# VH-VL binders against q96il0: the designs that were tried, part 394

Target 1, 167 residues: q96il0
Amino acid sequence: APERGAERRDTAPSGVSRFCPPRKSCHDWIGPPDKYSNLRPVHFYIPENESPLEQKLRKLRQETQEWNQQFWANQNLTFSKEKEEFIHSRLKTKGLGLRTESGQKATLNAEEMADFYKEFLSKNFQKHMYYNRDWYKRNFAITFFMGKVALERIWNKLKQKQKKRSN
Short names: E, the ipSAE of ESMFold2; O, the ipSAE of OpenDDE; V2, 0.75 times the mean of E and O plus 0.25 times the DockQ between their complexes.

## First folded at step 17 (VH-VL)

Design P32 (framework fv_ebrasodebart; at its last fold request DockQ between E and O 0.44; V2 from the best seeds 0.65)
Fold by ESMFold2, fold request of step 18:
Structure P32 (fold): chain C 167 residues (1-167), chain A 120 residues (1-120), chain B 108 residues (1-108)
Amino acid sequence: as target 1 above (167 residues)
Amino acid sequence: QIQLVQSGAEVKKPGASVKVSCKASGYTFTEYYISWVRQAPGQGLEWMGWISAHEQYTNYAQKLQGRVTMTTDTSTSTAYMELRSLRSDDTAVYYCARDQSYLPRGHDYWGQGTLVTVSS
Amino acid sequence: QAVLTQPPSVSVSPGQTASITCSGDKLGDRFAYWYQQKPGQSPVLVMYEDSERPSGIPERFSASNSGNTATLTISGTQAMDEADYYCQAWKSSTANRVFGGGTKLTVL
């Protein structure tokens, strides 16, 4: 909440919704779950002397994260919309209202809700397969760039070792 | 050779809808996304959205949310863009462009464009 | 705001170097792309991943992206380089792409 000299990793009580990012960080860090996608974003550190290859790796990781978060945000909206449509359709077929006597939102029993989940998964199986293909292709590209960065760093250390001198 | 061939020019009245097609050839259609971009006469490019070849992922520009629908037909290697509730300011050339699914290569191949004219 | 700002026009003499800027909040943290569009034609990708050149694009085209500004540079500018140039980037909080307003390059 208020500043107490040095920033701490603590958040306010009652969960991650009160996350306070580090004021100064020399590392990537993971934030709280996004409310639309339920994914935890990575916040990338940008070194002062980042090589062109390191820059491309960071940007590819950032772009991939945003691509993924938007996909799951869209999927979560579709799931919620189709769930409500399923409940409303079955309640209407049974001649029931959308709210109980107490004013709470009416729902279906566990067996009926299991039918929705089974139907939704079956309907979206191929969609998620194609998403997984694209997701893993992106991660293979990231891994390839990570390998190139690792080799670059090894060669830079070898160059500095050869130039090491003492008086 | 890789090419994207779009449907012909359309003239529409306000309130109607238009559906532009984009037939891909020379590459594996299911490996790429299709983006749609429009350009009003004398104006710049405006990104409209993208769609993956199997329709698992669509993403629309916020300005057009609710009026645009993008679809594909993998059996014909064709992407479609439908714009509903047309207005005179929707008059533009509509382009399809290939978009890479796993590398940040940009829009590397473009269709020839489809002029859509909306006039009363 | 997810606006990419370009100057409306740039004029250069043949053989000189043209520089076209594209400004956006934290644009240097994202990949920038450049497209060339000649009158009556479809756009053509001329730079991707900030500074990479597609095959078939002359070596006189180069680009950089740092801070809030991406720059397309054309050295030894030729009359055939007269065109509109658009930058493009990924919008910061969505998986949307956004184009700059475009820059008309005139070679006199």
Scores: ipSAE 0.678, ipTM 0.862, lowest interface PAE 0.9, mean pLDDT 84
Fold by OpenDDE, look of step 17:
Structure P32 (fold): chain C 167 residues (1-167), chain A 120 residues (1-120), chain B 108 residues (1-108)
Amino acid sequence: as target 1 above (167 residues)
Amino acid sequence: QIQLVQSGAEVKKPGASVKVSCKASGYTFTEYYISWVRQAPGQGLEWMGWISAHEQYTNYAQKLQGRVTMTTDTSTSTAYMELRSLRSDDTAVYYCARDQSYLPRGHDYWGQGTLVTVSS
Amino acid sequence: QAVLTQPPSVSVSPGQTASITCSGDKLGDRFAYWYQQKPGQSPVLVMYEDSERPSGIPERFSASNSGNTATLTISGTQAMDEADYYCQAWKSSTANRVFGGGTKLTVL
C-alpha cells in the first residue's frame, strides 16, 4: 500500500491583521482585506446598553467571522502552495528553469494554468461544499438571532412609549 | 447516548509518533467538529486543535504546528490525532471532545482520555 | 498568546457561594465556556455561551460576563462541587481555543 505521504497541511500563520477601528465609531467597521484570507474583517460595534441577546448575536457573528477567516487563510495558503508546486512541476517537465533568461520568474501560459485551476477546484470541491453548508448554517443562525434582536428592540421601544404616555 | 471512546494508553520513546483514535457514537458525526485537548500530569488543559468531521477543515494550535495531524474516518465515525517527534513534555492524557457545529456549544462531550507516556 | 487568567484556587464553605473569575484580552468579544474536572475524570461542560447551562447541570451553576471577565458562580456550594474549573474562549484571529490556567475549588 503506497504510504500516503502525510500531506504536511501547512496551517496559515496566525497573523490575521488586527484592524482596529476608530475609538469613536458608533457603527460596525469593515477593515481592509486580510492578507491571508483576503476577507474583510468586521469590527462589531458594542452599544453602551447592549442587551444579552445583542451581545450573543455579536459574539456569534465574531466567532463565525473568525471561523471564516481561518478557513480562507488556510485555503489560500494551500492554493498558493499547490499552484507553486504545479508551476514548478510543469516547468521541469518542459525542461525550463524556474527563471527566464531575463531573470524573471518563469510562468506558465493561461491554458496550462487553467488546467491547474480546474484540477484544484475538482480536488477541493467537497471541501467547498462542506464549507458552504457550514457557512449557510452559521449565517442562518445569525439571521435568526438578528430577528430576535429586532423584535426585542421593537418591544423595548413600545414599552418606552407606553411608559411615557403613562407619565 | 452520545459517546466518545478513545484508544488505550500508549508508551512511546522520544522521537517516536503516537496516533490516538476517538470513536464517536450517538450523534451525526458529520455535523460536528472534533477537538483534541491534552493535560500533562498535574497541569491544566491545553487545546491542541480541531478537525471537521469530513476532514475538510483543520485548525491546530500554533505550538503543535508541524507535529500534529488530525484526521477522520466518516465510515467508522472515528477521529484520529497523530503527534510526531514526541518529547518528554508530551507526556499527557489526551482527550478527544465534540466541538462546534453551526452553534458555539463548546466541548459538550468528552472521551475518557488516553494516557501517552513518553519515556526514554 | 491571549491567556485566560484564573485564580489558582478558591475556597468556600458548604452552602456558600463560590465565584471563579476568568479574565482575558477581548474576552468580552467572545463566548466563555466553563468546564468542571474532577480528579481522574474527563472534563465536563458546565456552562456555555457565557451563561447557558447544559442539560444535567444543576441550577446552582451560573455564569456571567462583564467586560473582559467571565465569572462562574456556584450558589449553595456542595462538597461534590469540589473540582478544578477551567474557562475557555476562542483566541482572536486564529479561531483557536484557549483554556484558562484552571481554578481548584475546595469546599471546606
Scores: ipSAE 0.813, ipTM 0.927, lowest interface PAE 0.6, mean pLDDT 90
ESMFold2, look of step 17: ipSAE 0.660; ipTM 0.856
ESMFold2 (binder alone), look of step 17: mean pLDDT 91; pTM 0.942
ESMFold2, fold request of step 18: ipSAE 0.502, 0.674; ipTM 0.771, 0.858
ESMFold2 (binder alone), fold request of step 18: mean pLDDT 91, 91, 91; pTM 0.940, 0.941, 0.940
OpenDDE, fold request of step 18: ipSAE 0.766, 0.761, 0.768; ipTM 0.907, 0.904, 0.908

Design P33 (framework fv_ebrasodebart; at its last look DockQ between E and O 0.40; V2 from the best seeds 0.00; counts 0 for: pae E 2.2 > 2)
Fold by OpenDDE, look of step 17:
Structure P33 (fold): chain C 167 residues (1-167), chain A 120 residues (1-120), chain B 108 residues (1-108)
Amino acid sequence: as target 1 above (167 residues)
Amino acid sequence: QIQLVQSGAEVKKPGASVKVSCKASGYTFTEYYISWVRQAPGQGLEWMGWISAHEVYTNYAQKLQGRVTMTTDTSTSTAYMELRSLRSDDTAVYYCARDQSYLPRGHDYWGQGTLVTVSS
Amino acid sequence: QAVLTQPPSVSVSPGQTASITCSGDKLGDRFAYWYQQKPGQSPVLVMYEDSERPSGIPERFSASNSGNTATLTISGTQAMDEADYYCQAWKSSTANRVFGGGTKLTVL
């Protein structure tokens, strides 16, 4: 049985950029793209009178965001690694060095790179399917809680109006 | 009934590797993640990482990065955790635990634990 | 590493209320989980999502989160509740899970 070389799946270093929003913001903030995932992190605003349901929603959104960050960080790392390997392999096959005579990093042409992208997408198709499935499930849950929060807010507004009419 | 059954105790030398298995049953394996947690003798719980059933998602504790590899076999509903370059401080009971992938439900089911002893 | 801090031990008399705290930076932004571990046994999830109880966990177990502190409360503590209790939360920005140091609950 060929020793399936334990492909050291280098996991992306877990260092999501610590974007800190301004302390006085009453809104959700979108940070710069994370260096690993290339996703923009969202910093969720915490209302002073956050309901338990709103808090749950916020935490759920945060967890989902971190889940997405982790996925894409790993995916991008894998992509970068495979891309580099592809380039090196192709250059080697062509009898070319990794550096040009000018000392620049040797690159492949757009057509050769198109082959890489096609192959990469094909290879990762199932992975993307599973990601999408899980993403939809998470977002469905979030949407459900958003609906609940919306209803709660409506109800609270109605109660406040009734109380004001009774006084 | 939902069960996670782990492999038996291991004794390893420093520098060796250990691979612990965790066979899941009683639920749809592909819908959950498996987390690994270890506990050194007389110490607290240490989270090691988690993996999705199709290995779509992996996340390892920073302390173990480069030394730990988690894998799954969906055909056998089995998760594996390999820890390399073992040290004496890696002596612990290693647990697999089910982790819900979609909702923050925590580790709701645990394996019985696998004692890994690293001794010279 | 964002460390969740727990008291090392809590003692309570039978029938009294035990409270175990878990404090951590930005814990208010994350769900807290609680695990019970008895000697020689695997941990058992006793609370999830800050205040939710899994099926089979007695109603005497409750949890709350206020600011950066999660609290596990055991009302009417019984001898069988003697165990180590661990809090857990997501580590900010890393999607890593972190456990607290654990609290030994002794029922006197």
Scores: ipSAE 0.850, ipTM 0.942, lowest interface PAE 0.6, mean pLDDT 91
Fold by ESMFold2, look of step 17:
Parts: C-alpha cells; sequence; structure tokens
Structure P33 (fold): chain C 167 residues (1-167), chain A 120 residues (1-120), chain B 108 residues (1-108)
C-alpha cells in the first residue's frame, strides 16, 4: 500500500502518466549554495519510465553541473588566496598590521581594492575566456539534446494517435 | 589524424622525480582534458588525475596528492606529468589519454605509454 | 577510494556470448565506459556513455548500465576478442575517474 498525496506541492510532469510515490519528488530540486563553488546544485529527478535518450540528457546535465562546480570552487579558492596576499602586501608596504585594533582583519578601501580586481581579471583573462567558451558549448549541447527529447515525445504521441485512428 | 605521442622510457632511483611528456596532434588541444593513467607490471589500470589543456581545472587521485603535478603548454600542444619522491612501487607504464569535451566521450585516444622503472 | 568490482576472469568458447560485469554503488547514476587492452598495447575504448559504440568497434560488442551494475556483452566471441577489459565510471562530485580491477577474457 503506497502513501498518496503526502508532501505533494507541485503538478505531475506533463505528457505520459507517471507514478510518483508519496513524499517523493517528481521534479528536479535546487539545493542550497555549495560552500566552495557558491553554486546551487540541481538534484535531478529520475522517472521510472525514462527513455534511453532522457537518461543521457539527465546524465549530461549532471556531469556539466559537476564540471561547473569544480571550476568555481577552484576559482573562489584562488581568488581568496590572491586577495589576502594582495591585502597583506599593500598593508605591509603602508606599515600597517594585518588586524585592526579590534582584532578583525584589516582591509583596503574600495578604491585600493579596485587595483586588485583589475589585476586579478587581467591575470586570469585567458582562463575565463576558456571557461566561457566551454560553458556555452556545453549548454548548447544540452539544449540540442533537449530538442531531441522533445522530438522523441512528439513522435511517440503521433504514433499513438495513428494507432488509435487505425483501430 | 588524432595522436598522442609520449616521451621515452626512463630509469630512476628512489627519491628522484620523473616528468613524462605527451604531445597531442590532430585536434584543438585546448578543448579537451588530458588524463594520466598508470599500470604497474601485471596489474590493472590506475587513474592518476586529469588536467584541462587550458589548465583551469586539475584533479589528482588522493593517493598521489602532494607528489604529482600536471601541466600543459598550449603553444606546443603538450601535456606533462611529474611524479616526485619516487618509490619502487611507482614502477609502471604511464599513459596519457584524451578526456572529456563538451560531450562525455571517455578516454577515446591514448598515448603509446612510457615505462618508468624505479630501482636502486 | 571508490570501488568498481569486476570478476578477475571470464572464459568462453568461440561463438558463445561473453558477459563481463562491473559493480559499484549507484553506478547506474553515472556514465560507464569500457576499455579493451591486448598484451603490450594501449587500452582501446570499446563502449562509452553506458551503451554507445565507437566507430570501428564490431556490433557484437554491446553494453548496459542499470542500478549498481554495468555489463559488457560480446556476442559471437572470437579469438581476437581475448584481452583484458576494464570498466570506468565517474565517481561523486569530486570528479575522480574510477577504473574497475579488470577482467581477463579467455577464448578457448
Amino acid sequence: as target 1 above (167 residues)
Amino acid sequence: QIQLVQSGAEVKKPGASVKVSCKASGYTFTEYYISWVRQAPGQGLEWMGWISAHEVYTNYAQKLQGRVTMTTDTSTSTAYMELRSLRSDDTAVYYCARDQSYLPRGHDYWGQGTLVTVSS
Amino acid sequence: QAVLTQPPSVSVSPGQTASITCSGDKLGDRFAYWYQQKPGQSPVLVMYEDSERPSGIPERFSASNSGNTATLTISGTQAMDEADYYCQAWKSSTANRVFGGGTKLTVL
């Protein structure tokens, strides 16, 4: 005996009928930001009647998410390390300590920090160019597979309608 | 024609370092990763890590963390793997392999392998 | 270290169907790949993305991946198919690539 209706807060997916047990999601979920990448992971739903093409699309989306999480986790770490090194170097040159009188980390004002941001962007320009290219290529491929899934679903509906008319 | 050509065999003493090269041709080098895989004599394949050809991403096997460094030179389309503090159990054939692009194709092209022997 | 478990060996007669398994926790959630390695040679990709066959690989090679198990199937096995076979999968969000221990296919 399955439980019905509990924890349901959304409509069932359109198209063919799909069983969704009580308290289980029938939709992708967006989780909280990852500590290292600051990206919100998608938790992908796996329907019981998923076609091979639908499986491939889902796995491709999951793989691309992991690739993107890795990039931003690495860049955030690099950014934080280089930012602290820049602040430390400039404070040392000015004869200031690393901490304020209250014990908090000393910082530079926004105008002083602008030099860091310009330097960081310039230093990492090529890496960000390659990331942007790869990001667009991956999302274009995903969009292409989404189109193939959509066509597969239309084709299946046309075959079902043709069979019904011939009966 | 897509090819990965590796540097020649090496004999090293324990404690030394080795740097193996892998020159790629026949494709756009910066669009792919290079994985490094090793195989001790009579043993299976062991994944060591991967590096994106544009060096934005790296990931090393935990067993080798701290001893391995992977780099690339995009001007020569060459990937490098350096293994430091060599031990006798590092004796293996070291392969480079082309890895993922915008579609997850696996290791579709492999280098010929480089035998590294660590002995006193 | 993630574990992908393969039988150490599989023996078949020529013309028979060989099945090589690869078991891992939630392996069906990831793409599985298969490589063939003959003595003294580099590995060769024989199946990718669970069930896709590269150009140049005979149609007698097929594969599946579901649940905790991926399976490489060789129908009409020939003497030239005698080799070591390795499965590979992506592990968790750390993006480690994981190989199985390998299976020696013997054709008697």
Scores: ipSAE 0.452, ipTM 0.723, lowest interface PAE 2.2, mean pLDDT 83
ESMFold2 (binder alone), look of step 17: mean pLDDT 90; pTM 0.934

Design P34 (framework fv_ebrasodebart; at its last fold request DockQ between E and O 0.37; V2 from the best seeds 0.67)
Fold by ESMFold2, fold request of step 18:
Structure P34 (fold): chain C 167 residues (1-167), chain A 120 residues (1-120), chain B 108 residues (1-108)
Amino acid sequence: as target 1 above (167 residues)
Amino acid sequence: QIQLVQSGAEVKKPGASVKVSCKASGYTFTEYYISWVRQAPGQGLEWMGWISAHESYTNYAQKLQGRVTMTTDTSTSTAYMELRSLRSDDTAVYYCARDQSYLPRGHDYWGQGTLVTVSS
Amino acid sequence: QAVLTQPPSVSVSPGQTASITCSGDKLGDRFVYWYQQKPGQSPVLVMYEDSERPSGIPERFSASNSGNTATLTISGTQAMDEADYYCQAWKSSTANRVFGGGTKLTVL
């Protein structure tokens, strides 16, 4: 089992439940959003007669998911850190404190915050373009192996039909 | 053919920083990642992190987050690893290795290693 | 968050089969890689993707990965195979790579 924690909810207005994948499922499962990446993990089904090629495909898909989740977790952390630094710097330049009179963290208005969002997006545009390239390379490899698995399954079915007619 | 050539040995005091270089040749640098691995004397291999050639993705070992920075220079096909706030248990041989994180092929080429000694 | 456990040492007679294990929780769900390191040298990849052998690695090297255990097998062990051997896999939660503690293979 993953290290993800689950909070129990005893009362819910619309019948919500904690995610808990079935122990004996013949289908892939899509879990709730990961706290840090905001991506929904896929929980892959392991068939009883998994071929070596099918196993490699499943492991490649799992690694690619983890690779992708970690990238976005890192981006979310960087965004949060740079946002706070930007706010702190602008408040200091205005001669304002880091907290309001109510004790809450001081912030900037929407127009001022738009400057941060534009700068962050522009700064990270190239990073996201190279991430997209690497993501496409991984997906091309996965798609290629999916095709090989499909051909393997068709070939095995044809061999079964030929065996029955010969016997 | 394919080579990863690292900078020379260094001796540092506790609290200092070290930056190790890794120059790649014989392949298209921008098509691969570089991983960094270290090995303390008489100890096993410890993975430190990876970096993509365009610096679009870095991933550090949890133990080292906050102390390590990896960078690249695509114009010289060179990767760098900087370790800050050095302490005596950072004494190790530091390796760079080519990584294909988009394919599960492992670390197929390694640098010669760089000994970093941290002593008072 | 998996720790990869290897025996510290394995001894084998020349010509016999050596088996080096690598254990971790649900390790059979991950790709496992094996590296050979001779004294004073950089590591060399000897197995990847659980059981694939790089070009230039002798056919007497093989590997498997199932359940919680991956195994590197060297048949017809030679004196030149004396080295440290490390397994490596991804961690589940962080996309980090992790090495096992290493196994010293001695050929006596």
Scores: ipSAE 0.664, ipTM 0.856, lowest interface PAE 1.0, mean pLDDT 84
Fold by OpenDDE, fold request of step 18:
Structure P34 (fold): chain C 167 residues (1-167), chain A 120 residues (1-120), chain B 108 residues (1-108)
Amino acid sequence: as target 1 above (167 residues)
Amino acid sequence: QIQLVQSGAEVKKPGASVKVSCKASGYTFTEYYISWVRQAPGQGLEWMGWISAHESYTNYAQKLQGRVTMTTDTSTSTAYMELRSLRSDDTAVYYCARDQSYLPRGHDYWGQGTLVTVSS
Amino acid sequence: QAVLTQPPSVSVSPGQTASITCSGDKLGDRFVYWYQQKPGQSPVLVMYEDSERPSGIPERFSASNSGNTATLTISGTQAMDEADYYCQAWKSSTANRVFGGGTKLTVL
């Protein structure tokens, strides 16, 4: 049985976005794309009187965002490695060097690269399917807690209106 | 009852590899992740990484990057952790633990642990 | 790297309240988990999501998380509560987890 080469699944290093939203902001901010995942992180607003339920929602959103960022960082790293390996393998098969006569990095044509993309997508199809399943389940939970927070806010507004009518 | 049953103790030489198994039962294996945690003798807990069912998602601790590989077999509900290029400081009890994939509920069930001894 | 700092040991008399702290930068913005480990045994989850108790954990166990500090509180501490306690949280901006250094609780 051919030794299935232990695919060195290197995890991407954690990129901390240096983006800091303005201190006086009362809304969520979208940062620049992360250098590894290429996803734009959301900086969540923290209300002065954050309820325990609002805090739980914020923490859940933050963890889900980090979960998503790390997945795509790893996926992009894998993609880049496999792409480079594919290019090198094809150039070698053609008897071409890794550099052109002008000293530039040798590249493959669009048709050859299309074969790589097709193969990569096929190979990772199940991985993406299960990722999407887990992503949807996480977002469903977040949406449920968003609904609870919305109800809590409505109830608190109603209680405040009743107290103002009684005085 | 939910159980995680690990493979037996291992004795390895420096530079060798070890593969620890963790058989899950009593729950739907594909709905959870498996985390691996180790504990050196007289030391604290060290998180090693986690793996989703079907190997769709893996995260490894930076310290172990390139030396650790986690895998799963969904047909047998078994998770595996392989650690390569073993050193004396890899001597530890290795634990598998269940991790929820959708909600942040921590490691709610643990294996009994597997002692791995690395000695010359 | 998010480092979680715990006191190495805490001592309490039977029936008194034990308090174990876990400190980290912006720890209050993350969920904290607590594990109990007795000698020669696997860890047991005692608290999750800052202040939630798993089924089977006694009500004398409670926890909080605010600012940079999470706290595990054991009211009416019993001899059976003698163990090592570990906090855990997600690393900042990563899907990785980190443990605190652990706290040995001694019941005198």
Scores: ipSAE 0.868, ipTM 0.949, lowest interface PAE 0.5, mean pLDDT 92
ESMFold2, look of step 17: ipSAE 0.654; ipTM 0.852
ESMFold2 (binder alone), look of step 17: mean pLDDT 90; pTM 0.930
OpenDDE, look of step 17: ipSAE 0.813; ipTM 0.925
ESMFold2, fold request of step 18: ipSAE 0.657, 0.649; ipTM 0.854, 0.849
ESMFold2 (binder alone), fold request of step 18: mean pLDDT 90, 90, 90; pTM 0.928, 0.933, 0.935
OpenDDE, fold request of step 18: ipSAE 0.846, 0.868; ipTM 0.942, 0.949

Design P35 (framework fv_ebrasodebart; at its last look DockQ between E and O 0.32; V2 from the best seeds 0.58)
Fold by ESMFold2, look of step 17:
Structure P35 (fold): chain C 167 residues (1-167), chain A 120 residues (1-120), chain B 108 residues (1-108)
Amino acid sequence: as target 1 above (167 residues)
Amino acid sequence: QIQLVQSGAEVKKPGASVKVSCKASGYTFTEYYIHWVRQAPGQGLEWMGWISAHESYTNYAQKLQGRVTMTTDTSTSTAYMELRSLRSDDTAVYYCARDQSYLPRGHDYWGQGTLVTVSS
Amino acid sequence: QAVLTQPPSVSVSPGQTASITCSGDKLGDRFAYWYQQKPGQSPVLVMYEDSERPSGIPERFSASNSGNTATLTISGTQAMDEADYYCQAWKSSTANRVFGGGTKLTVL
């Protein structure tokens, strides 16, 4: 029953002694796919003794998730709109109606649709290039900050070892 | 050196539209979002929406969806905001402001503002 | 419809500490930002990412964000600090931005 100097922890269920791996691999969990972006959101774990660095890392990851969801939601909307416009244009050129005999929306086969997919990708190339640049910049920043959190945890462990040897 | 210069004041009738420009200089235009914020006379700031410089993403305030369109021209480093179906309560100063696309640093530079007056 | 609530006004004597609050549901889960606006001028960013100070903003400006409340603190308040102050945050997963209603700081 040794004491740690002047500080007492009458109620310390998860104080400074609790270890948790980097936030991305601890108690985060994946939610169902978002209807608009088709991405599965991460629900980030908030540790009981969250340091200021850990809090900032969590907020940066949350902000980046929202940025990514916004991009893909916008691209999905644009894709759907342009796909229908392409199909309508090609059916009109062939002199065909917009509906089949069964009343279902008429469409093009896979070979015919390949032209749409190629055009859409080409038209949006610049937007995806800037998205990729920002994605890498964001992930580099997050990874660097994760390293800072890891070093903070190592330093805190070493500080506790130094304190214990001086008692 | 970093500067956002907006188009001049406009007077519009109800039901018309207005398009405000915001020309950026002194920085890499494609690394920032452009936000639009308006302020009615004697009132607070109201966020309208943002657009990425290359138009990869847009996000509009829910109250303005269907009435607002934001665009950019990367070759001239210019952002545009168009507000349609103007009403008298759209009278305000309209600001553009930048926000970094990869770190959440806030609106560090603002345009000078553009007064739009909607009068019957 | 996210809402950030600020007091309409705060008065302080020169040299004293002013505190301006910004309240919102789960505001501490998002980054908070603060802007200063003087009459007839564009807003100026004075704090970002809860507590970070931009280059050129005096050290007497500080901020915090926890729980449902963000706070801008100006120590040693000067007459030049008299202005309207707005908080801003990302309030929802829809990536919308929200401004508070603004607080007029008066230095008497």
Scores: ipSAE 0.542, ipTM 0.766, lowest interface PAE 1.5, mean pLDDT 83
Fold by OpenDDE, look of step 17:
Structure P35 (fold): chain C 167 residues (1-167), chain A 120 residues (1-120), chain B 108 residues (1-108)
Amino acid sequence: as target 1 above (167 residues)
Amino acid sequence: QIQLVQSGAEVKKPGASVKVSCKASGYTFTEYYIHWVRQAPGQGLEWMGWISAHESYTNYAQKLQGRVTMTTDTSTSTAYMELRSLRSDDTAVYYCARDQSYLPRGHDYWGQGTLVTVSS
Amino acid sequence: QAVLTQPPSVSVSPGQTASITCSGDKLGDRFAYWYQQKPGQSPVLVMYEDSERPSGIPERFSASNSGNTATLTISGTQAMDEADYYCQAWKSSTANRVFGGGTKLTVL
């Protein structure tokens, strides 16, 4: 009996897009869409004289980005898997093979696929609601820290101006 | 007072499954994530995974992928961790821990731990 | 996989300053957390977000980061501070958590 090859569940390889911004860049860079999440990663600039508050903001943004990337990578994998299972199930029910006579992968029509999408969205509706809630809360926190950093920068500029007037 | 109360110690045979519970109290359960961490006897801490409220978001350690399932019951404010296909090297104290989902606050509250012994 | 490296043990005399390091690739881009664990007890969070101290943790506990190294500092170390200490951080790209190997602090 041939050993059924353990179907290597394609765990989404941790293939962080190898997009590396130029070392001399003074700006945030946006990479190409990640192959699993389809989200564009942002490479955050690190100032030479980064304040503790700026560092905290940067790290919070990075963590939120990774949180978001992982969510969508998992969601896309789940979607792809369930889609494939749906197609296979429907083809089987129709008495159709997985391949056409021309050797191409058999597909379902747009109407049948619409049923899948509707079912998938319905099934995952709550998941998406809670994701959105958490995403908004994270971004609110980030925005709040952005405001703090902005105020700190203004204050530092004012102090520097006062010191220059006193000399 | 914030508390995480875990189920009692378990003894299992190799190949069996174990399900550990973690009941949360003293806070809004749906606003935090539950992490699971294990510690083999005389070893360090090993992160297993985390789950959000309503099971909307789960993340498992790669090493445990396919063997671990985390779930929550929001009505009882209880998190569950199931580990399947148990091996001798799964013998450990298993901890649930709270983590704030919106800010990086770390595991501020821990359960008392559940000893799971896997023996032939 | 980003591994967090800690010294296996640190020894200090009472009243002296203990320093425990945690090193990892890209740790400078991530928050570090520190946990204290005493024998037979659950871990306790002692530091979060690199340098923030939870309520109830003594002021003698502090933490800092430099490059890819986080450091837990215990000033005026007491006998009660004898424990295992673990650093933790987010794992890059996976949103997983990773612990260091732990450091046994002995107060001599």
Scores: ipSAE 0.794, ipTM 0.920, lowest interface PAE 0.6, mean pLDDT 91
ESMFold2 (binder alone), look of step 17: mean pLDDT 90; pTM 0.930

